# Ledger of designs, part 35: VH-VL binders against NAD kinase (nadK)

Target 1, 268 residues: NAD kinase (nadK), of Syntrophomonas wolfei subsp. wolfei (q0aze0)
Amino acid sequence: MKIILVNNRFKENTEKKAQEIAGQLSALNVEVIIDNGLDEPYAGTVDFIMVLGGDGTMLRAARRYGQRAIPVLGVNMGTVGFLSNIEINELAEYLPLILREEYSLEARMMLEVAVFQQQSLLTRVFCLNELLLRSNSPRMLSFALEISGQKLEPYRGDGLIVSTTTGSTAYSLSAGGPIADPQLDAFIVTPVASHIINKRPLVVSPEREISLHLLEEREAIIGIDGQIKMDFGAENRVLIKRAPHPLLMVNLKAKPFFTSIDRSLQRQ

## First folded at step 1 (VH-VL)

Design r46 (from r4 with heavy chain G99A L100H S102G S103G G104N Y105P T107Y A108Y I111Y; framework fv_ragifilimab)
Fold by ESMFold2-Fast, scan of step 1:
Structure r46 (fold): chain C 268 residues (1-268), chain A 122 residues (1-122), chain B 113 residues (1-113)
Amino acid sequence: as target 1 above (268 residues)
Amino acid sequence: QVQLVQSGAEVKKPGASVKVSCKGSGYTFTSYYMYWVRQAPGQGLEWIGVINPRSGGTTYNQKFKDRATMTVDKSISTAYMELSRLRSDDTAVYYCARAHYGGNPYYYFDYWGQGTLVTVSS
Amino acid sequence: DIVMTQSPDSLAVSLGERATINCKSSQSVLHSSNNKNYLTWYQQKPGQPPKLLIYWASTRESGVPDRFSGSGSGTDFTLTISSLQAEDVAVYHCQQYYTTPLTFGQGTKLEIK
């Protein structure tokens, strides 16, 4: 068995803990590949991915490995989060179940984001939460949104978010989007500070293709899961589709989504 | 081919600053840590610091923290190490080195630059 | 700080004979969790940068001849060249990467008798 152990190199005590876990796994004849976020993703075949850290580390793991249809377990190391399933102090208890493959999987949709410059593909990335188009200056944007070839009336405002249902509780929520059951597959399209009174969040089929481009030259950025930032100009176009594979999240311990989100909302 | 190519030799007066560059090629520049190490003539190696080219995050040897500044320019795959308020005992060959990684932030160096001789003399 | 001490400062060995260089750390560089020694050996020829030779105390870098071997654990480490060749004339440095500041030994100069 081969496991990728994903961690954050710059988080205090995380490296020591990752080394400790790698040693425990190696003692059980498990081959361990460490991914601290600085490397290119491991290119070989792997049986399981263990993510040590908070939601940010899980988002990085999902972008790097989510399309390989490999089980991914989030192990929380002190940060309050929604994408981890067990706590670090519970790992020893659950390790035998992991090694025997005695767990269930929860599929979470992902976005496929393709950015073009004129006719050329610049980059293609996958993400778990959202794509954000945002103004990078005090000026509002004017931009076009197309949904499966249907051209909507122009948007004017600070930007737009295209989110998965998993991402419904992230930046989309802050911009006024709905809370979505992560078991549902859907895109949530949430405007950011729209100047047009009738622009509402849209919930659309995950089979739709969404495209965005600027209608006038402005300083704008595309953000992916709050972690990747790219400049976006009038010569650019972005195409968003449902990714070919969902992230397969390991469920070892019941985690009630609705009561968890309700408690988080009490914290304002 | 992985290469680290450093800027040429410098001669500086005491109190001046020197900025050494290190250009990486043949690999993804932002995927490897860049370390800076110096070696005074006939002496051992001395670690100055490390920079993560992806984030710009740095860790300095406390001995150099008040005088050394490490930066990167990702657009040209180049790392810089600037040492200010130079003294005669800063005369050394300054090396950049790439960290091989596997889960520990401190790691062994798999590729080294050719070195930049900095001479500090009146 | 971990202080690295190499012995001897210089060593002269005849071609084909065994060369042994020692490195001692002021505290253990063995990590209890992964059971690895954070100890590396570099070879430095005149006018050249150091070259990676051995890492994790005993793992030989790809392309390094098998006459080079590393051994030891905790605080006491040895680099051995089983049959010295002319191209092995160099200064050899040990380094710990267990904790910051990263520290090196003073170097051992290896010469032919």
Scores: ipSAE 0.000, ipTM 0.380, lowest interface PAE 17.3, mean pLDDT 85

Design r47 (from r4 with heavy chain L100T S103G G104Y Y105D T107K A108L I111Y; framework fv_ragifilimab)
Fold by ESMFold2-Fast, scan of step 1:
Structure r47 (fold): chain C 268 residues (1-268), chain A 122 residues (1-122), chain B 113 residues (1-113)
Amino acid sequence: as target 1 above (268 residues)
Amino acid sequence: QVQLVQSGAEVKKPGASVKVSCKGSGYTFTSYYMYWVRQAPGQGLEWIGVINPRSGGTTYNQKFKDRATMTVDKSISTAYMELSRLRSDDTAVYYCARGTYSGYDYKLFDYWGQGTLVTVSS
Amino acid sequence: DIVMTQSPDSLAVSLGERATINCKSSQSVLHSSNNKNYLTWYQQKPGQPPKLLIYWASTRESGVPDRFSGSGSGTDFTLTISSLQAEDVAVYHCQQYYTTPLTFGQGTKLEIK
């Protein structure tokens, strides 16, 4: 068995804990590859991915490995999160089930984001939560949204979010988007401070293609999962599609989504 | 007929700068990206960067970012690549090349300039 | 950066015989959204710029003879010339356009035996 252990080396305790866990796994004849986020993703085949950290670490793991159809387990290290399944102090209890492959999988859709500069593809990335288009200045953006070739009336405002259902509780929620069951596959398109009163969040089929471009020269950025930021100008275009493979999240114990989100909303 | 015509050979001393031109004809200049690639004698091809002639926006290979400057003059359908602080290992043939695409179905470098030999020696 | 490695460095093949050139990428250049390999092959004759032969790993450019074919997927690619002609003497280059920086193999020199 080969496992990738994903951690955040910039947190004091996570690197030490990752080394401890790697040692334990090696003693059980498991080959361990450590991904601390600084190097390129491991290019070889693996059987399992264990993510040590909070939701941010899981989002990075999903971007790096989510399209390989490999089970991914989130192990919480201290920060309360939505994407972890077990706590670090529970790992020893669940490790035998992991090694025997005795767990269920929850499929989470991902976005495929392709950014162009006129005719040239600049980058392709996959993400679990969302793409955010936003103004990087006090001036509102003017931009075009197309859904499966259907051109909507121009948007004017601070930006737009294109989210997965998993991302419905991230930036989309803050912008007034709906809370979606993460087991549902859909794009959620949420305007950010739209100046046009009838621009409402849209919930659309995951089979649709969404494209965005600016109608005026403005300082704008696109953000991916809140972790990657890129300049976005009038010469740029972004194309968003459903990724070919969902992220396969390991479920070792029940995590009640609806009661968890309800509790979080009451605390606001 | 699409044609890319480059400026003539240059001989430079170490520390100097060279500016290579590439004039496009037979197509709408601002509708296609212009790429720059070099080839040292007996070696492989190395990408320098790309410029969008419409906006002047550029993307550079990190290796060349601090020394290369790409510009365009739309009035004469000409792209330029200037490389500063030349070293002897910058001796190479420098090419411009046009890029095309159609949505996700694109291909790069369908037309190339004839090349400009830049020799850097003392 | 994606590293492109070609083999062999040079190859001598008799007229009318099959020539095979290999290209390996350090990571996959297959895009899952359109199932296309972002790999091109170029032919370069002495004193001339490279000429596009094949794109999308296997699609021949307009005007390229049928004897040229590309194959492979992911990380391993092959250019085949089925019946070598005298005019095919050249250096052949593979290139990925999956991500920037755009990178090329070191080239394979093809000569007549």
Scores: ipSAE 0.000, ipTM 0.381, lowest interface PAE 17.5, mean pLDDT 85

Design r48 (framework fv_ragifilimab)
Fold by ESMFold2-Fast, scan of step 1:
Structure r48 (fold): chain C 268 residues (1-268), chain A 123 residues (1-123), chain B 113 residues (1-113)
Amino acid sequence: as target 1 above (268 residues)
Amino acid sequence: QVQLVQSGAEVKKPGASVKVSCKGSGYTFTSYYMYWVRQAPGQGLEWIGVINPRSGGTTYNQKFKDRATMTVDKSISTAYMELSRLRSDDTAVYYCARSPTIFGSVYHGMDVWGQGTLVTVSS
Amino acid sequence: DIVMTQSPDSLAVSLGERATINCKSSQSVLHSSNNKNYLTWYQQKPGQPPKLLIYWASTRESGVPDRFSGSGSGTDFTLTISSLQAEDVAVYHCQQYYTTPLTFGQGTKLEIK
């Protein structure tokens, strides 16, 4: 069995914990590859991906490895989030189940984001939560939104979020989007709309293609999962599609989505 | 008007606990991370931790992890920071401060700060 | 931990003259994926909380006068006030938000000469 351990070398104590876990796995004849974010993603075949960290580390793992159809387990080491399944102090208890491949998988859709300059593809990235288009200055944006070739009335405001259902509880929620069952596949299109109070979030088929471009010269950025930021100008166009493969998230213990979100929103 | 309003000054004895509140108004409370920072008299700023008001998720400075507890009450847009087992060197002004976030990514600094709460720890 | 070191500890500058404050990080705060420096500058006047001046090392916060500017990349950063005004008397703090724990420099006290 070959496992990738994903961690963030620059977060306190995570590198040492990753080395400790790698040593324990090696003692059990498991081959371990450590991905601390410094090198290119591991190119070889692997059987399992273990993410040591919070939601941010899981989002990075999803971008790097999510399209390979490999089981991915989130192991929480600090900030409690939505994408981890077990805590680090539970790992020893669940490790035999991992090694025997005795777990269930939840498929989570991902976005494929292609950024063009004129007709040339500049980059293609995958993400688990969302793409954000936003102004990088006090000036509002004017931009065009097309859904499967259907041109909507121009948007004017601070930006737009195109989210997966997994991302419905992330920035899309903060911008007024709906809470979506992550078992559903759908795009959620949520305006960041300080200047457009009559624009509503849209929930659209994951088979649709979404296109964005600026109608005026403005300083704008696109953000991917809140971690990657790219300058976006009037010469650029972005095309968003459902990614070819979902992220396969490992479920070792019940983490009930609806009671978790209800507790988060109402009881704290 | 965007504001963070903190609770009033506290005087505590060594070994006691203090709980400071920070009430946000004029913005969507769950769209901003809430940071806690302290400043001892004549010293620099020291980060205690951050809480995501939407999820309740926290990240602590390891120096404070065993003594500090951050919580939020979303219904009244209020964040709390409790520091236990106080020592004389915990005497400081404690600040809350918000920062915009894009799904856990800080894309801006701490743009709005509370007025500060002086906590004095003396025998 | 990333250690932030400011220089000088205090600085006296005449009104209308240029003030320069330096900040050095023990490790790079430049993120390779977005090419941004995770470095902020704050102004703190006596009895007041800090006020954000600059984020991303060089982006001025809305409402901050254009005489304030930030520069630098990686480990070496500078805050510049091009023409000092009386209201600029304050302690200035740099801060990194590249990794936890978030860390601040010791502060630079700016006074009128």
Scores: ipSAE 0.000, ipTM 0.381, lowest interface PAE 20.8, mean pLDDT 85

Design r49 (from r4 with heavy chain G99D L100K Y101T S102Y S103Y G104Y Y105G Y106S T107G A108T F109L I111Y; framework fv_ragifilimab)
Fold by ESMFold2-Fast, scan of step 1:
Structure r49 (fold): chain C 268 residues (1-268), chain A 122 residues (1-122), chain B 113 residues (1-113)
Amino acid sequence: as target 1 above (268 residues)
Amino acid sequence: QVQLVQSGAEVKKPGASVKVSCKGSGYTFTSYYMYWVRQAPGQGLEWIGVINPRSGGTTYNQKFKDRATMTVDKSISTAYMELSRLRSDDTAVYYCARDKTYYYGSGTLDYWGQGTLVTVSS
Amino acid sequence: DIVMTQSPDSLAVSLGERATINCKSSQSVLHSSNNKNYLTWYQQKPGQPPKLLIYWASTRESGVPDRFSGSGSGTDFTLTISSLQAEDVAVYHCQQYYTTPLTFGQGTKLEIK
């Protein structure tokens, strides 16, 4: 068995814990690769991915490995997030089930984001939560939104979010988007701090293809999962569609999504 | 055991419509995308479209978009593909096939129906 | 659309010998972000539907004998049967799932010599 341990290199306690867990797994004849974000993603075949950290670390793991159809387990090191399944102090209890492959999988859709300059592909990336298009200056954007070949009325405002259902509780929520059941696959299209009060979020089929481009020469950025930023100008077009493979998330214990989000909303 | 069972052979005249069914068993029907692929006699395979059986959402090959309609009836775990305005060159074996990936349209097809021969005679 | 071209159209191989089937895509099916080739191989026996053999260009589907292997990257792919058995007589199809529409090669008919 070969496992990748993904951790946050900027948190000293998670780095030490990753080394400790790697030693324990090696003693059980499990080959361990540690990915702390510094190197390129591990290119070889692996059987399992264990993410040590919060939701941000899971988002990085999803972008690096999510398209490989490998089981991914979120192990929280502190406060419970939406993407972790067990706490670090529970790992010893669940380790035998992991090694015997006695767990269920939940598929979470991902976005495929392709950025073009004219007809030339510049970049293709995958993400679990969302793509954000926003102005890089105090000036509002004017941009075109097209959904499966249907051209909508031009948008004018600070930007737009195209989110997965997993991303519905991330930046889309902060921008006024709906809370979505993560078991549903859908795109959520949410205007960002719009100057048009009646622009509403859209919930559309994951089979839809979404394209965006600027109607005026402005400086804008494309943000991916709040972790990657890319310049976006009037010469660029972005195409967003369902990624070929979902992130396969490991379920070792039931996580009550609705009660978790309800408690989160009650606290502010 | 996963099985996809399709409806029987059909003979149609040009201009008619045909509706092929595909009943899934041995798995949770709404948890796997369903594809439709055809094969003309002596020729290769040609993709028609895919449907998400949970939502009813569809993606069609542009070649078939104005004539093909894919639907599902979740209560009987059955997918349908209707092709209208039939031409003689629509004569083919029509297959349904399940996506390998749990609740995702990856495009890798692990289980296939037995096929339905549709003959269009002019 | 990506065009898939197989070669040869047919081949005859003796029992126990190696069979090699080629598949070429009109554009790369290698994704730079995940370094994966979006390429499958199917086996289709007379009167039967296709059966998945290999996905991700080189990953064998569960239950497929180890004499079947896939290789290649980008635009050039190969399916190899290391020691042909009588039950391997079939038409073999490659397919890309890099972009829609999903497209298949024309098929290669494998026969015993």
Scores: ipSAE 0.000, ipTM 0.404, lowest interface PAE 17.9, mean pLDDT 86

Design r5 (from r1 with heavy chain P100L Y101E D103S G106W Y107D L108A Y111I; framework fv_ragifilimab)
Fold by ESMFold2-Fast, scan of step 1:
Structure r5 (fold): chain C 268 residues (1-268), chain A 122 residues (1-122), chain B 113 residues (1-113)
Amino acid sequence: as target 1 above (268 residues)
Amino acid sequence: QVQLVQSGAEVKKPGASVKVSCKGSGYTFTGYYMYWVRQAPGQGLEWIGVINPNSGGTTYNQKFKDRATMTVDKSISTAYMELSRLRSDDTAVYYCARDLEYSSSWDAFDIWGQGTLVTVSS
Amino acid sequence: DIVMTQSPDSLAVSLGERATINCKSSQSVLYSSNNKNYLTWYQQKPGQPPKLLIYWASTRESGVPDRFSGSGSGTDFTLTISSLQAEDVAVYHCQQYYSTPYTFGQGTKLEIK
């Protein structure tokens, strides 16, 4: 068995904890690769990915490894979040189940994002939560949205979010999007501070292709999972599709989504 | 084992259409992009386009956009590339190819079909 | 379109000796935001489809012998075979996937001396 431990070197003594866990796994004849974000993603095959940290660390792990169809377990290091399954102080209790492969998997859809400059591909990335198009200045954007070749009326506002159902509780929620069952596969398209007050969030088949481009020269950015940002101008176009593989999230412990989100909303 | 198996050789007259098939096996067909590439006799490789088998979404080389159509039939794990209004210079071996398995690299073609020779002559 | 040019067109190398093949792009295929070169190398034997050897300019595909290595950045790239073996006789192609349409070099034919 080979396991990748993904951690954030700069938070909560995670490097020391990763070394401790690697020692425990090594004693059980498990080969361990530590990914602290400084190097390229490990290129070889692995059997399991353990993410030590909060939602941000899980989003990074999903972008690096989510397309490989490998089980990924979120282990919370103290920050409240939606993407972890167990707490760090519970890991010793659950480790035998992990090693015996006694767990269920939950498939979470991902986005594939391709950014073009005119007709040239600049980058292709994957993400678990969302793509955010937003203005990088006080000016509102004017932009075109196409869904599977269908051209919608122009948008005017601060931006747009294209989200997975997993991302429905992240930026999309803050912008007025619906809370979606993460068991569903769908794109959620949520306007950000639209000038047209009746521009509503759309829930769209994940088989659709979504494209965005600016209709005026503005300072804008594309944000991926709130972690990657890139400049976006009138010469740029972005295509968003369902990624080839879902992220396979490990369930060792029941984490009821609806009661968790309900409690979060009541706590403001 | 992962394989891409293509349809057999075709001989067509100028102006006709040809439809090449590519059947995937040994993997989740909808989990990997399918690319089409051709190679004329004695020449290099030329990219035609890519299709996402899960969504049906396509990106074409502009050179082929008005004549090439890529489709998939998920029920039989088969991709198709149809090229219309054939010319003699469309004579080539046509390949399908899949993206790289277990890689963060995209558009590297790790598994290729055996190729389909299309001859356009009168 | 990005034009890929390989050199030499053909190369003869003795068994056990080093072979080097060069690939030049008309525009940089290095994306500065992620510091990645969108460049692959393929091996093609007569009557067979191409086989992936190297991606991201220097990452060796699983199962490819360690005598194969890729190097370079931006516009100038090299494929090296450190000790040529008989089974390495083939045409080698470089490809960019930085910009659509994806484009290939013309190929380099590698023969035994």
Scores: ipSAE 0.000, ipTM 0.391, lowest interface PAE 18.0, mean pLDDT 84

Design r50 (framework fv_ragifilimab)
Fold by ESMFold2-Fast, scan of step 1:
Structure r50 (fold): chain C 268 residues (1-268), chain A 123 residues (1-123), chain B 113 residues (1-113)
Amino acid sequence: as target 1 above (268 residues)
Amino acid sequence: QVQLVQSGAEVKKPGASVKVSCKGSGYTFTSYYMYWVRQAPGQGLEWIGVINPRSGGTTYNQKFKDRATMTVDKSISTAYMELSRLRSDDTAVYYCARGYLHSSGYTPYFDLWGQGTLVTVSS
Amino acid sequence: DIVMTQSPDSLAVSLGERATINCKSSQSVLHSSNNKNYLTWYQQKPGQPPKLLIYWASTRESGVPDRFSGSGSGTDFTLTISSLQAEDVAVYHCQQYYTTPLTFGQGTKLEIK
């Protein structure tokens, strides 16, 4: 068996724990590849991905490996998160189940984001939570939104979020979007500080294509899962659609989504 | 058992070269950067360079760049540091140490050290 | 190059008393983007390699006793041992990892009176 351990390169105690776990797995004749984010994603065949850290580390793992149809387990290292399934102190208890492949899988939709300049594809990335278009200056944006070729009235404001249902509790929530059951496949389109009081979040079919471009020359950026930032200008267009493969999340113990989000919202 | 084990003490004549080895065990060798640091008798620590065991990429302290060569053999989880054109003032204990790399590109700190290799340069 | 200067060069402290070691960098090792100080402390006992005590100026390494603490920011840093034990006899080194070349202080020798 070959496992990738993904850890947070910004947390040194997480790195140390990853090495400890790698040693434990190697002692059980498991081949271990450690991905701390410094190098390119491992290109070889693997059987399982273990993510050590919070939701941010899981988002990075999903971006790097989510399209490969490999089981991914989130192991929480100290913060309560929505994407982890077990705590680090529970790992020893569940490790035999992992090695015998005795777990269920939950499929989570992902976004495919393609950024163009004219007719040229500049980049293609996948993400688990959302794409954010936002102003990179104090000036608000003026931009066009098309959904499956249908041109909506122009938007004017600080930006727009196109989110998965998994991402409904991330930036989309902060911008006034709905909380969505992650078992549903849908895009949630949430305006950020819209100047028009009647611009509402939209919930649309995951089979639709969403495109965005600026109507005025402005300094803007595209943000992916809060981790990748790309400059976005009037010469650019972004196309968003459902990714070919969902992220396969490992379920070793029941974690009710609604009680988890309810508990989280009580914190100030 | 996570450890770095270095080769034994060396005695060299001025003008010779020395090659010190450092074998990692109990962890994934290619997941940590390997640093080389020396300490002359009664003196402080001095950084020589760093190597990424996965790629073989190196960064040297300018002071050592023309004489030091760092390499790795991934098949045996071993890093090497060779220092050429030895002088008497190269007499020191040479350490390998593993470290984390910060996202900004600056090398952070050393959580695991080898036991050290004494290199004596005398005629 | 960032020059690291430690003070004092040596000190003797009675068992159970507080020991204080200072480290000064020739330029700030505080990074503006993450607000972290790129400063470590190592303990080196005779005949042994250095052992990591503190990183990010104030974060104690796992397994290091809580009597060891680091403080300071920018250019001025302090290592404090609140209740000195016999096993704490060692040379203590500070190191910056803000930029290459990585540089160390000259070391502070700590002895028990």
Scores: ipSAE 0.000, ipTM 0.370, lowest interface PAE 20.5, mean pLDDT 85

Design r51 (framework fv_ragifilimab)
Fold by ESMFold2-Fast, scan of step 1:
Structure r51 (fold): chain C 268 residues (1-268), chain A 124 residues (1-124), chain B 113 residues (1-113)
Amino acid sequence: as target 1 above (268 residues)
Amino acid sequence: QVQLVQSGAEVKKPGASVKVSCKGSGYTFTSYYMYWVRQAPGQGLEWIGVINPRSGGTTYNQKFKDRATMTVDKSISTAYMELSRLRSDDTAVYYCARTEYKVYSGSYTYFDYWGQGTLVTVSS
Amino acid sequence: DIVMTQSPDSLAVSLGERATINCKSSQSVLHSSNNKNYLTWYQQKPGQPPKLLIYWASTRESGVPDRFSGSGSGTDFTLTISSLQAEDVAVYHCQQYYTTPLTFGQGTKLEIK
């Protein structure tokens, strides 16, 4: 069995714990690859991915490995989040189940984001939560949104979010988007501080293609899962579609989504 | 102004150890990876390893893994590379170099600043 | 490990003429997810540390003259100096940062003819 341990190298407790867990797994004849972000993603075949950290670390793991159809387990290191399944102090209890492959998997759709300059592909990335188009200055953006070739009336405002259902509780929620059952596959398109009051969040089929481009030269950025930022100008176009493979999230214990989100909202 | 300033030349006997320092200034020390690279006289560049100054996490070239140790002292913005059980073929100029973490791929990038180099001579 | 091979080992070019240095990697250094080549070029003058010239195979570092250009993708890369100046006499090194161990070519010594 070969396992990748993904951790956040900038959190010292997580780095030390990853080394300890790698030693424990190695003692059980498990081959361990540590991915703390220093190297490119491991290119070889692996059986399992264990993410040590919060939601941010899981988002990075999904971006790096989510398209390989490998089980991914989120192990919480002390921060509250939606993408972890067990706590670090529970790992020893659940490890025999992991090694015996006695768990269920939940498929979570991902976005495929392609950024172009005219006809040239600049970059292609995958993400679990969302793409955010936003102004990088006090000036509002004017931009075009197309859904499966259908051109909507121009948008004017601070930006737009294209989210998965998993991302419905992230930036999309803050911008007024709906809370979605993460077991559904859909794009959620949420305006950010739209100047036009009638621009509502849209819930669209994951089979649709979404494209965005600026109608006026402005300083704008594209954000991916809150972790990647790219300059976006009038010469750029972004194309968003459903990624070829979902992220396969490991479920070792029941985590009630609706009661968890309800509790979180009541505390705000 | 970004500077990486290394310790002075060292002369060591075979079997000894050497510890080279690299002090960063003009930038946030913990925001950039520190790499160690060496160059034997008349030869190419050879990577030794990388250290994250924030966490102390390290990745070593397998060739040096059993002899090299990289550490940092954040309080004085200084990185160290210690090489033990020195042989005559360890005679080289040792460089520290800085790189920024690449957010997009989760990997490191190119070396934008280099230290001036530390000549380590291993002879009887 | 990715092996980097440079050619030629040494090169003599007349002032004002084009100099071309090649670098081959034993495996592709093109990442499929971001379509970037993890390849860089350094210039090293005698007694000095290497200086960054080009990164991502073709992006010129700030302050580097536009006579320097990088091209290629995957496994085959080229550094071109379009009109050689006297100050360009140096050893040039290619490097991959696609995977560890980080590896360098053996260097190409560029001299005036």
Scores: ipSAE 0.000, ipTM 0.384, lowest interface PAE 17.5, mean pLDDT 85

